# Ledger of designs, part 3: VH-VL binders against Type II restriction enzyme TaqI (taqIR)

Target 1, 262 residues: Type II restriction enzyme TaqI (taqIR), of Thermus aquaticus (p14386)
Amino acid sequence: ASTQAQKALETFERFLASLDLESYQQKYRPIKTVEQDLPRELNPLPDLYEHYWKALEDNPSFLGFEEFFDHWWEKRLRPLDEFIRKYFWGCSYAFVRLGLEARLYRTAVSIWTQFHFCYRWNASCELPLEAAPELDAQGIDALIHTSGSSTGIQIKKETYRSEAKSENRFLRKQRGTALIEIPYTLQTPEELEEKAKRARVNGETYRLWAKVAHHLDRLENGFVIFRESYVKSIELFLQKNAPTLSGLIRWDRVAQEALTAP

## First folded at step 7 (VH-VL; framework fv_remtolumab_arm2)

Design c3 (from c1 with heavy chain Y103W)
Fold by ESMFold2-Fast, scan of step 7:
Structure c3 (fold): chain C 262 residues (1-262), chain A 119 residues (1-119), chain B 107 residues (1-107)
Amino acid sequence: as target 1 above (262 residues)
Amino acid sequence: EVQLVQSGAEVKKPGSSVKVSCKASGGTFDSYAIGWVRQAPGQGLEWMGRIIPIFGIANYAQKFQGRVTITADESTTTAYMELSGLTSDDTAVYYCARHYDYWEGFDYWGQGTTVTVSS
Amino acid sequence: EIVLTQSPDFQSVTPKEKVTITCRASQSIGSYLHWYQQKPDQPPKLLIKYASQSFSGVPSRFSGSGSGTDFTLTINGLEAEDAGTYYCHQSSSYPLTFGPGTKVDIK
């Protein structure tokens, strides 16, 4: 809603539009990932927030992905050496470095999508939003503040799996609040509608994802972003339903009830 | 019922650090943020920063970034504000106060801690 | 940062009179404006939150109004115990800021 927030969004969108997504897809898509978890010392989230979220707050400056990866690597030489020696015995240094580069790229894309929601929100909505790397440990991507309460936000990429039944950490610690899943898809409405027509199972789910896709935009390079109307619809939903919202509000309910313009 | 109790007065030399504590009761740590506000003698109120204890999230006013650290100990329900590189300009009463709605105004305040910086 | 200005800086008032304090923001802050009372050697006390909502236990003579950039705190029938400094405070954006204060004294 501020001029500064609008400029931050425009600057971030120019950065996203400048990404050579086709080259990254060619380079990283064929790289097999191992399911070895990164230790705490190698967590890239603080660095992603420093370079793509905190930097825009007081001194806008964006790193390209390769520069970001090089800075992350150089800062963490000792824990990287320990990690590689322990889990990638007999692999070449170059092989492991490329594998970690591919992994960090996939993490960065997900985080940039989450940041876009937050930048779009701050540029378009009145309810305050907080984003910080510490929120990831609580199982949320952002907090939105309504009168008398806070609502957790999870940015949810298209899925066809049933959700785990274990309670989210944010909901366990903050009783009497809600956690809202904010859906997005990389598929077009046309692609999803075609899948719905041909599906024997999940046809209704494909149609619901197609509805979600109708509320999204794309940059020139194909990067999916959130529309102003999308975040305003979420804001209206929160204003109308607070303080009665509690627990997990899953993406399908959000798509059905929140993404309908007034 | 709701009470914020701060540590006692401090006298510090220039260049040193001070750490002020704020013990919260009445369920404050479960649902609220703790902010820190200072007031120089005869002057108005200046916000320094805040922490949300359950999430470990701290935010600081730009003026204090790099020399203020706000922390919270959930086991003792105590918040701390540490200010380093003290100068005579830091002589003030330091208040902890409870934020309603995590980022909004302050509903309950501590009694204040006087910090005097002199040689 | 958002700058808040208060008017008047000081006023000396007879009991039972109506007191009006104005707070103006350098940019729109919606309704994210709160009012405090501070007495000498005491911490501030919340009076009004979100421009117009009275905090629990606050006497009904205190009321707030306004939105956007212009806000008013009214004391309708000043009592002796109301002497003190009154501050407005915005929570619309970081850093949180306070007005310079209005001192109200009793004759």
Scores: ipSAE 0.000, ipTM 0.520, lowest interface PAE 11.1, mean pLDDT 86

Design c30 (from c28 with heavy chain S31T H99D)
Fold by ESMFold2-Fast, scan of step 7:
Structure c30 (fold): chain C 262 residues (1-262), chain A 119 residues (1-119), chain B 107 residues (1-107)
Amino acid sequence: as target 1 above (262 residues)
Amino acid sequence: EVQLVQSGAEVKKPGSSVKVSCKASGGTFDTYAIGWVRQAPGQGLEWMGRIIPIFGRANYAQKFQGRVTITADESTTTAYMELSGLTSDDTAVYYCARDYDYYEGFDYWGQGTTVTVSS
Amino acid sequence: EIVLTQSPDFQSVTPKEKVTITCRASQSIGSDLHWYQQKPDQPPKLLIKYASQSFSGVPSRFSGSGSGTDFTLTINGLEAEDAGTYYCHQSSDWPLTFGPGTKVDIK
């Protein structure tokens, strides 16, 4: 917890609150996203870190999404020409550009949620957190350091996938570092509890996501953010369990064991 | 081989707008960025913005945001810079310049267009 | 915005002498620094790109070095045709910015 970290969090939250989410939703919802996998040269992660992860900057400022997209496009023109020529031959560049814009917007929203966790962590917790784009190759969004070890974290949006499939994916990417899934949902507790009541399948899972939703807040524009109590609960869980943590600690265990307060 | 040819000198009244053209020849116009840089008499160089013609999206220096519009017409291989709300502080030579490989620096420049703002 | 400063602002040099022009950035720009020469009533001409890479057709007496915040343009054996104003330019972030220029005259 530092004054600088608190200021960084507050400035980032002002940026998030300034986003016209409804207008972006209307603009990008009808646009079919470019589904072809982006090559390594087009990976937007380094650019997202450059423009939105500024925890050590004294007076950080954050680009609007359209300006961010323009910067990314400018730095990637040669690999973009190659990608478009290979996969979208005969399509207009305007059409493909809008599809990539929609895709990058969806990626940016996910990454902004991830960065909010990290800014909140730095402002509220004592255990050191390391965030860097290089960690992505290991399937890690951030690394938290305890007394004698480190634990990777992965910010996990609402999912209904089986435990076995998640464990197998983790094992293909990781060597030696435990990974903990940090759950979040865009749905309200009320929406999730209603789904649980109506569900014949996944009712228990909907109730568990409702529990997760109770530990999240929303900004004025509806952007979902992490509470101070949420990250402190995760810190306590790591302090108590770090020596025994191995492999993948799935979101449902985190929700049941770490997020204990209603 | 590559040549950028700009429109002729303009004399404008305060409060009016000016539109300068930049016609590219001898190279692949569509895969390069075209930047606009101005120079007031006896002063240094000031970047205004740029466009990538094939993608149709322009970027501007914040100082000029709201007053400058940069466009391109691929069919005529011509880029345009329009500056509105002119004052005497806008008296300058305006250059277009090609940015090859996107941040390789401005390798080819137009001859410049003198814009004088006076009553 | 990234501010570039150049030193000296003016230099009058005897032919064949070595000229050194420095450019300092207000923050690290890696190697995203380019050098231009401008003669009176002419557009600028690119000399050096990415701190140290000579542009095609530029005489070998021109060289560039540096990284991060400190950059140097060297003219080893100034010729009469080298009189002009020299500008550094950073392409690391927007807005793109130029140094204030260094004017080089021949005695």
Scores: ipSAE 0.000, ipTM 0.388, lowest interface PAE 15.4, mean pLDDT 84

Design c32 (from c31 with heavy chain Y103W)
Fold by ESMFold2-Fast, scan of step 7:
Parts: sequence; C-alpha cells; structure tokens
Structure c32 (fold): chain C 262 residues (1-262), chain A 119 residues (1-119), chain B 107 residues (1-107)
Amino acid sequence: as target 1 above (262 residues)
Amino acid sequence: EVQLVQSGAEVKKPGSSVKVSCKASGGTFDSYAIGWVRQAPGQGLEWMGRIIPIFGIANYAQKFQGRVTITADESTTTAYMELSGLTSDDTAVYYCARHYDYWEGFDYWGQGTTVTVSS
Amino acid sequence: EIVLTQSPDFQSVTPKEKVTITCRASQSIGSSLHWYQQKPDQPPKLLIKYASQSFSGVPSRFSGSGSGTDFTLTINGLEAEDAGTYYCHQSYDFPLTFGPGTKVDIK
C-alpha cells in the first residue's frame, strides 16, 4: 500500500470522527424518510463521490453533512420543486425538506461506511480496488482485481432476512466470477451475544453477527469502521480462492470462511 | 483470432475535438478492457485511460481528466476515445490495446491512428 | 504516480550477444511489470507479462526477472530482428505508466 493511500485513510477517518453522530441521530431518527424513488436528477450518489471519494486527490477539507445537503439542494432547485409538487401536494416546505435531509443523511452514512472499506483497502492491501458511481448501476460497490479475475464487492449491513435475491446484474454480465458481500454491524459483540442468548429464533445468526462485530472498530464518536486485519483477511481469502469462486458469496459464508484470522 | 482495427488518420485544428474508433473482435468485449495509449513523434508511450465494456466503467489518467472520454458500444463491439480542446501537444499516434485482467498489460494492439493538430 | 526508469537508454550490440535491460520502479509494484518491443512505424508487442511470464509466440531468447522495484529483461543471443525500442510498463496502480524506453541497435 502507498503512503498517499495511508494519508487519505487518516484524513477520511478524521472527518468521520468529527461528525456529531449523536446530534444527527436525535434530529433524524424520529423523521420518516421520503419513500418515493428519487429521479435521476436528484440522485445524491455522484455528489457523495465528488465530495468524499474523489476530493482527497486535491487535499480537501470535507464538508459536514448539513453543508453537503445545502449544496445538493441548491444545485437541484428545479427538479426538487417538480418532485415536491408531484408527490407532496399540500405538505409544508419545512416538513418535506427535513424528510429529504433525513433520507440523504441515511444514504450518506451508508456510503461513508462503504468508502471507509475502500480507503482502508487501498491503505492496507496489495490487490487493486476500483470504486466509482457507475458501479452502482451494476449492483456493486467496488471491484477488486486479482490475477486473471475480478471480484465484485457489496457492503452489507446487518440483516436477518433469509429470502433469496434475484441474480445481481454484475453476476449476469460476468459469468464465472464472484460477488462478495462484506458484512458490518452497528451493534457491539456484547450486544449481539446477549441477543443470541435471549433469542427464540435467529440465535445462530446473532452469534455470527457478533463474530463480524469482533472484526470491526469504532472511532471516538462511535462511527463503525473496518480494521486493517479485516481487509487483510478478505484479501487473503481472495488471493487463495478468487480463481475458483463464482456467484454470490453471501455475508454469512464470508464471516465463517474469510474473517478467520490468519 | 483477436483483432483491433482503428479509424483512419485525422488532421484537426487547435481547439477542436477528435474521436478515434477501435473495432474489436475475438471476444474482446466479453471479458477484457480496452485501453488507449498515445505516442508523440519520437517520444515514449503514455497511457490515457481504459474502459471495461461489460461493466461500463472507465478510468482516466489525471493529466487527461476533463478532456478525454472513453466509451464503448456493445452492439458494434467498438470502443471510442474522444479528446477535446486539442493543441499541438496532442499531435501523436493513438493506439487502442486490449488489457488482460481488465487493468494489466496489453496483449493485442490496434494499428494506431495518427492525429495531427495544425496551428 | 509510479515512475519507471530504464537503463541503458541505448545499446548497440553484435548478433548473438546477451542484452540486459533494467527497469526500476519508484515504489514496490510486486510483479505487476510487463515488457514490450516496438519497431519503427509499428505498434508495441507484448514480450513478458507479470515480470517473468513469456507471452505466447515470443522467442525463448527473451526472459524477464525481478520483483518489487528492480526488474530485468534479458535477450540471450540477440538476433537481427530484435532491433527496436523496449519499454517496461507497470500495472500496479493508476495511472498506468511506461518507462522511457531502451533502444537496441545491431552492428
């Protein structure tokens, strides 16, 4: 890994640690998100990549969330007016704006966690990783390149659903490759072990999430991040297995097979 | 068989744009990336960027960011490199070439397209 | 960006002699280094991939070695058709970069 990538990770982690997560939780948690699908013109993903992924190339200071939201809102006044007029007839401006602010905050937190995996990977691992907003159209968050193959990466927040998913677009286009779910949880190992003891169903799943939590760390403000050992374990798993891996490698298999320390 | 066939020579005025095509065969669009490399007269090789057609993902050298756009048309198996804001410094032979493992070295090369920018 | 340095810049040798070309990277690149041959008015041709793996159809007199920051291309018994410019190329990180080239002439 490069010294430049290590500095980028450190700068991004300082930004994450500076977020007033408690105040944001108090402000946005009680607010129901705007549930209508956002049209292309309102997609915040390109803005998130511009401000939080690409920005480090120019040695920037990152925008706080409210400043980011204000920037996004001001750039999109006309399509926002059209969207609000169509779906929120008779609602107050303040109500709708706060609802969209809460939605973008939840999206931003998810994307920042995804970016942390990528920054940590670039700082710690040798296999090349690519992240770009165009990959969202393929249903993946990043590509990791190995000799002779490429593996799709999807950052997967804690889930208790066991339903089958339709085949991912990336897997339909790239036969004979793998898509790997990279699990994370906001709960501590202790919280998850306690839930496992009390569970009538899902006890085994809680214990597996506790194992995932053990490989994660937290910044001073509580923001969950990936440890160096986590990404190195994934890299070792890919170096050993990638040429023979195909299809969806679900989070539970990753936790069982990849997150065991070498 | 693998073949990359490029469009013909271009003479352009300063400030204009040029779009070079690269028609690929031999399954290139199914599992490979296409990169673009230029060579100014008497100079070495300079990588400009690449596209992975099946994923629609492109990556560019920072020097060309904002001026270069690389696209791919899967229906005709043709990749394109468009360079805007041309100056005399852009006079070069432009090559398309196939990346093995999406980003690695180049196993097959096009014949090259000479672009001359007159001032 | 990763800078590649080649030595020598130019070498003139008699047929059947051994030619050694070195490529040095400004940082460790593992084995993500590739060698090309370019003849006048022709596109480059791949000789060696991943520091030491010969590309199909390349004569056995060409071999590559090295890892990390120091790499070598060897031509054991130079033939007349080997005259040209040789380039190393790293694929470890973006932007991808090439060495400045080593010109090999026959006397």
Scores: ipSAE 0.000, ipTM 0.543, lowest interface PAE 10.4, mean pLDDT 86

Design c33 (from c31 with heavy chain G27Y S31N)
Fold by ESMFold2-Fast, scan of step 7:
Structure c33 (fold): chain C 262 residues (1-262), chain A 119 residues (1-119), chain B 107 residues (1-107)
Amino acid sequence: as target 1 above (262 residues)
Amino acid sequence: EVQLVQSGAEVKKPGSSVKVSCKASGYTFDNYAIGWVRQAPGQGLEWMGRIIPIFGIANYAQKFQGRVTITADESTTTAYMELSGLTSDDTAVYYCARHYDYYEGFDYWGQGTTVTVSS
Amino acid sequence: EIVLTQSPDFQSVTPKEKVTITCRASQSIGSSLHWYQQKPDQPPKLLIKYASQSFSGVPSRFSGSGSGTDFTLTINGLEAEDAGTYYCHQSYDFPLTFGPGTKVDIK
């Protein structure tokens, strides 16, 4: 709700709208991502936070993806050489580099979507929100602070997996707190409603994702973003329920109870 | 009783660094953020930054970004503020203080640490 | 950055008089404003949190009011022990900022 936060959101949305998503999709979609987990030294999260979550004043300077990847690569030549030598023995350097480029692109898109939620929240809501790379180690994407407590959030892309409960590190460390899954989908409401009609299984889940999609917007290039009404609905849900919320609040409950109009 | 006890006064030369400690007791250390506020002689209060110990998250005022580092050691329930590149403008009393609701106001304050930067 | 302005800069007051200190924010900050008292060679002490909530142990003569951009700290019946500098502080956005202070002295 600050003027500074509103300007940050607008600047970030201009950056997202400038991305040539169609070109990137054609370039990276056919490239199988490097499956091997990246070691700590190659973790791109600190760089993503530095370049895309920093405060913007007089000089808005979000790096394009290719520039970001080149900077990340050049800063890590030794650990990259070690990683490639250990896990991709006999593969060409160019092949591995393209695979890592595709992997970092997919990571960047996910993180940019998470950052948009945070920028939108800070521009529209009164409850304070924090985002930092250290939160990833706790299994959360951001913290939202209420008067007497904090709620963890995870930005959750469309999924059709059954409920599998495993204890999140944040919930283990902070007993009595809540972790809220914030759902989003890249599909349109029309696409999801059509899938629901044709589904033999998961029809109800498709309809629930269609409900989620109705609360999202798209930039001119197709990048999915969170509406002001979406984050305000979440804020209202937290203000009403935070003192009684604990444990994992799954995306389907959020869609049913928090994203309820009018 | 909540108590924050800071390290003693320091006299430093220009260009050096100083590291001030703040030992917390009387509450669950991990549940509260610790902020750092300085006050130059005869001047007002200036916020430098804060840390949430449980997550290791630190935020800094832009003026100090690159010169200040705030850390916390859960095992000793101690927060630290290190300021580098000292000049005479850094002569001040440095306070640690406990945030309520993670970064709202400050309910309990340390006694202060005087840092004098002189040639 | 959110700038806080306090008025007056200085006030000399007769005991038992009502003291009013104003704090204005450069933009709306809701109720994310807090008041502190500082005496010479002492750390600040919290008086009022969230514009109007008294901190535990603070005498009832201290009260706060306001929201948005305009806030007031009132001391209803000033005592000799209340001499000091009073600071408002916003927690709405980073960087956290303080007002320049209002010095209250006894006649």
Scores: ipSAE 0.000, ipTM 0.537, lowest interface PAE 11.6, mean pLDDT 86

Design c4 (from c1 with light chain S93D)
Fold by ESMFold2-Fast, scan of step 7:
Structure c4 (fold): chain C 262 residues (1-262), chain A 119 residues (1-119), chain B 107 residues (1-107)
Amino acid sequence: as target 1 above (262 residues)
Amino acid sequence: EVQLVQSGAEVKKPGSSVKVSCKASGGTFDSYAIGWVRQAPGQGLEWMGRIIPIFGIANYAQKFQGRVTITADESTTTAYMELSGLTSDDTAVYYCARHYDYYEGFDYWGQGTTVTVSS
Amino acid sequence: EIVLTQSPDFQSVTPKEKVTITCRASQSIGSYLHWYQQKPDQPPKLLIKYASQSFSGVPSRFSGSGSGTDFTLTINGLEAEDAGTYYCHQSSDYPLTFGPGTKVDIK
């Protein structure tokens, strides 16, 4: 792993640790989820990559969320006005802006978690990793190159869904390759074990999420991050199994087979 | 301890207005909305509207729109509900209550304010 | 507006029996349905939020279920203190609406 990659990880972690997560949770958590998909013109991913996934100069500063949101909003006034008029009849602009702010915050937190995986990977692992906003069109968050093959990566927040989904675009276009779900949870192992004890169904699932939680860490402000041992476990799993891996490798298999107790 | 304390009972004449206060404690104004629900004698519950004090955003049930105004004073952590054009049909107990998730259900309620409209 | 209908209107129940109260919405409301208990001359108290999530401090004998248009509040082993009127409430759309209430009395 390079000195540059290590410095990038450290700088990004300082940014994450500086976030006032408690204030953001109090402000945005109670805001009802807006179900409408954002049109291409309002997609925040290119902006998030521009500001948070970049080659770093010595001691660069990342934008705080409010500043990021203000820049995104001001850059897109026309398409925002059209979107708001179309979908939010009778609502005040202040209320709609808050709703979009909450939505972008949730997107930003998810993307920052994805970026932390990538920064940690580059600082700790040998297999090359690529991340770019264009990969979102393929349904993947990152691409890891093994000898003679590439494996898609999706960073997956805690879920209890068991229903089948439509086949991922990456898997359709690159038959014979693997797509791996990389699980994370915002809950502690203790919280998840308590839920497992009370659960009449999903007890096994809670215990698997507790296992995932054991391989995660937290910054001073509570932001969940990936441990060095976590990404190294994934790298070893890929090195050992890559020639035989194909199709979707779901998060529960990753938790059972790739994540090992240190 | 979460506490919502309302102003005292009111007796009003038809055509007048009433303004009921609701003093919130326990950090309610920072993260919650305040809703107003009324109950006529022997009848069920009827939602009138709500305000999110931190954002200054209020909305109202359409049957009360134009007659009801809900406001909040963050400096005193007090919400107000003013209802105008009173008729005998407005005789009810008026409750303020704390909305969880800004507009969902109500987790804590005030003690109620009885408003009687009679000539 | 979304209309909520409750059944039964009134039920007189022997202590320790199971009480089932139903709430039906005029259109699908997902899981945006909440249950309250009101005793005479008191404000309502929250029992269940989001169709099935118990509010803190509510006895385990109270449970909620359902989604879409059909919802149920169950009291498994009615106690004397449970006498009161029970209301369902939807938060899926404005205006927020309540059911007409179900009065539960103990024999």
Scores: ipSAE 0.000, ipTM 0.365, lowest interface PAE 20.9, mean pLDDT 84

Design c5 (from c1 with light chain S93E)
Fold by ESMFold2-Fast, scan of step 7:
Structure c5 (fold): chain C 262 residues (1-262), chain A 119 residues (1-119), chain B 107 residues (1-107)
Amino acid sequence: as target 1 above (262 residues)
Amino acid sequence: EVQLVQSGAEVKKPGSSVKVSCKASGGTFDSYAIGWVRQAPGQGLEWMGRIIPIFGIANYAQKFQGRVTITADESTTTAYMELSGLTSDDTAVYYCARHYDYYEGFDYWGQGTTVTVSS
Amino acid sequence: EIVLTQSPDFQSVTPKEKVTITCRASQSIGSYLHWYQQKPDQPPKLLIKYASQSFSGVPSRFSGSGSGTDFTLTINGLEAEDAGTYYCHQSSEYPLTFGPGTKVDIK
């Protein structure tokens, strides 16, 4: 926990609080997501990491999403033209551009939430954390270093879907290593508790998500962020259990066993 | 222009240690891991471990755990493999090689360093 | 650990003939199988990654196929410069392992 890391967190939170989320939601909500897989050249993760994660020391003024998107687009004119020609021939350029803008916005929001976890971790916890876009290829968002090993971190947005059939790549390569799912939800505890009361199925799942929501905070504009107590609870869980942890530690186990400290 | 250049041949006595260097070029330290693979005379290939330089993370094959140390110096883009407690069974050619996707196969290899352990 | 088996262990062929090398894994490894060529007193060179993806600069006569436990490397029209030992390598689990090698000689 360094003074520099605390200042970085505060600067990032001011950026998040400045976002006009309602305006962005109104603009992009009616736009259907482009479902075609993006080729490597169009992967926005390196640009998101470079601007919102690595550039903090030299650039305390983060770009709003639309400015970021314009900059990303300008750097990729050739691969964008090729992608659009292949999959959207006959569509208007403006229509396709707006569709990709909406897609990148949804990616950016998810990534900003992941970055908040990382900034909060560095400001509040003692175990070292590493985050880089290359980790996405391994199916993880960050690495937390414990004595003699590393634990994979995957930031997991609220889901009601069954567990994936395939084993995560990071776990397959790193036998004896753990991968921890870090849950978050955009819903309030009150909203989730009401859904649990009315639920004919998934009632217990709604209650678990309500418990997760209880450990989260919101900025003035509604952006969901991780509390200091949340990351400290995760750190304590890892310190107590890391020598014996292996395999996937799913979000529901984390909610039940790690997020218990007041 | 990807190139991995290793240090020269070594002759060591039993019980000593050897440290082999691997100078990487072509942006290898930015997005790749460096692995170490050895080959005893007339034998096949054996993976020893790897390091991801940007994270400072090293992993070792259990057979070598406690005897091998892999390190990286980002300022010189040089990786090192140190093997201690040498025996005649450690006589081999030692290769450094670049892991694509951090954990997968090897796209470029160093020229090899011959280590001979003799009484 | 995952054990890789190669067949044949040795093959002597006439130039322009087709060579087929098989690699079998002791358990399923998906497509996390890579092929290398090694010539005497030289380091290995990557030929095929992820079972079937040709590495840049590798001649089109080399191709790979398979998934799960059974994999094949094919050289369609062997050239004199193809003499060497061919190794398969799995990256599905640590420790990473290699096959024992298949030596290909020219008659």
Scores: ipSAE 0.000, ipTM 0.421, lowest interface PAE 14.8, mean pLDDT 85

Design c6 (from c1 with heavy chain S31D)
Fold by ESMFold2-Fast, scan of step 7:
Structure c6 (fold): chain C 262 residues (1-262), chain A 119 residues (1-119), chain B 107 residues (1-107)
Amino acid sequence: as target 1 above (262 residues)
Amino acid sequence: EVQLVQSGAEVKKPGSSVKVSCKASGGTFDDYAIGWVRQAPGQGLEWMGRIIPIFGIANYAQKFQGRVTITADESTTTAYMELSGLTSDDTAVYYCARHYDYYEGFDYWGQGTTVTVSS
Amino acid sequence: EIVLTQSPDFQSVTPKEKVTITCRASQSIGSYLHWYQQKPDQPPKLLIKYASQSFSGVPSRFSGSGSGTDFTLTINGLEAEDAGTYYCHQSSSYPLTFGPGTKVDIK
């Protein structure tokens, strides 16, 4: 924990709290997003890191979403023209631009949640954390370094889907590393507990998500964030277990074993 | 037995770029971060940035952001630091050094590379 | 950024004397302070990590102490080979920074 990291977290939370989430949802919800896979040249991840991951900056400031989108667009005029000509020939330029804006917004919200975990970690924990766009290619969102080892982190939004059968690229390197899923949900504990009561199946899963929700907080505009106690629980779990941990540690195990009182 | 061996001295003109190499031997290149520190004549030490070679993750001091690029080649166990837009203020000895605990201090240092920027 | 100041700037001492070098941080850095020795035309060498932990192979006459904002490096019984410049370095906050150095000469 450092005063620079604490300041970065506070500044980022102020940015998140300033977002008019309801207005964005109303603007973008009716807009069908561009579903074509973006080519490498249009990947927004490097831009999101440039504008929103500033943990090493003394006086960080964060662009509003519209300004961010305009900067991304202006940097990529040529590949955007090629992409639009190939897939949207004859479509209104304004319509295509709005569709890409909606897509980038949804990506940004997910990435801002991931960055909040990392900023909170840096402000509250002692184990070093690495966050970089290069990690996405390996299927992880961050690395946490323990004495003699490294653990991969994936920030995992509420899901009821079956576990993936294919092993993650990071784990395929066979360096005896672990990959830990860090769960979060946009639902309240009350909503999830009510779903658990009414559930014919998966009642236990709803109760586990309710437990996860109890370890999260919300800013005044409703943006979900990680509590200090949440990241400290993960750090304690890693300090006890990391040298012996290997493979994928699923979100449900994290909820049951890591998100408990010390 | 850990050694970091750097490339030889360079004389550069203002506005050009320089690329310094740092070859690691005797230690596990994959397990450590390599940092770069410079020292102007008669001055103190200044941290520029570091890389974790196995993941290709580089971080830079804000002062050098946009001018410095740090890369690594695992196959030759060599790290590189390229600095562009050179001015006389960049005249210094450039060191590579191995970070302990990924962010902390430096346990082993290269011999240094003198870079002189003059017309 | 965190600024480190060192005192004294320069010290000339007789062999076998005790040398104390102070490093002060502009804000609290816990124990994330490290000490190096640099001789002319050589790279720095690590002496002490995390304020008080001696690096492997460093003579026992070197010791470090302190926490927060005030740190000291002590050389108890200075030897001829100890002439050089001593730097403190903080790793608590980015960018990583070094003190301006303390030059130690032998009379």
Scores: ipSAE 0.000, ipTM 0.614, lowest interface PAE 10.2, mean pLDDT 87

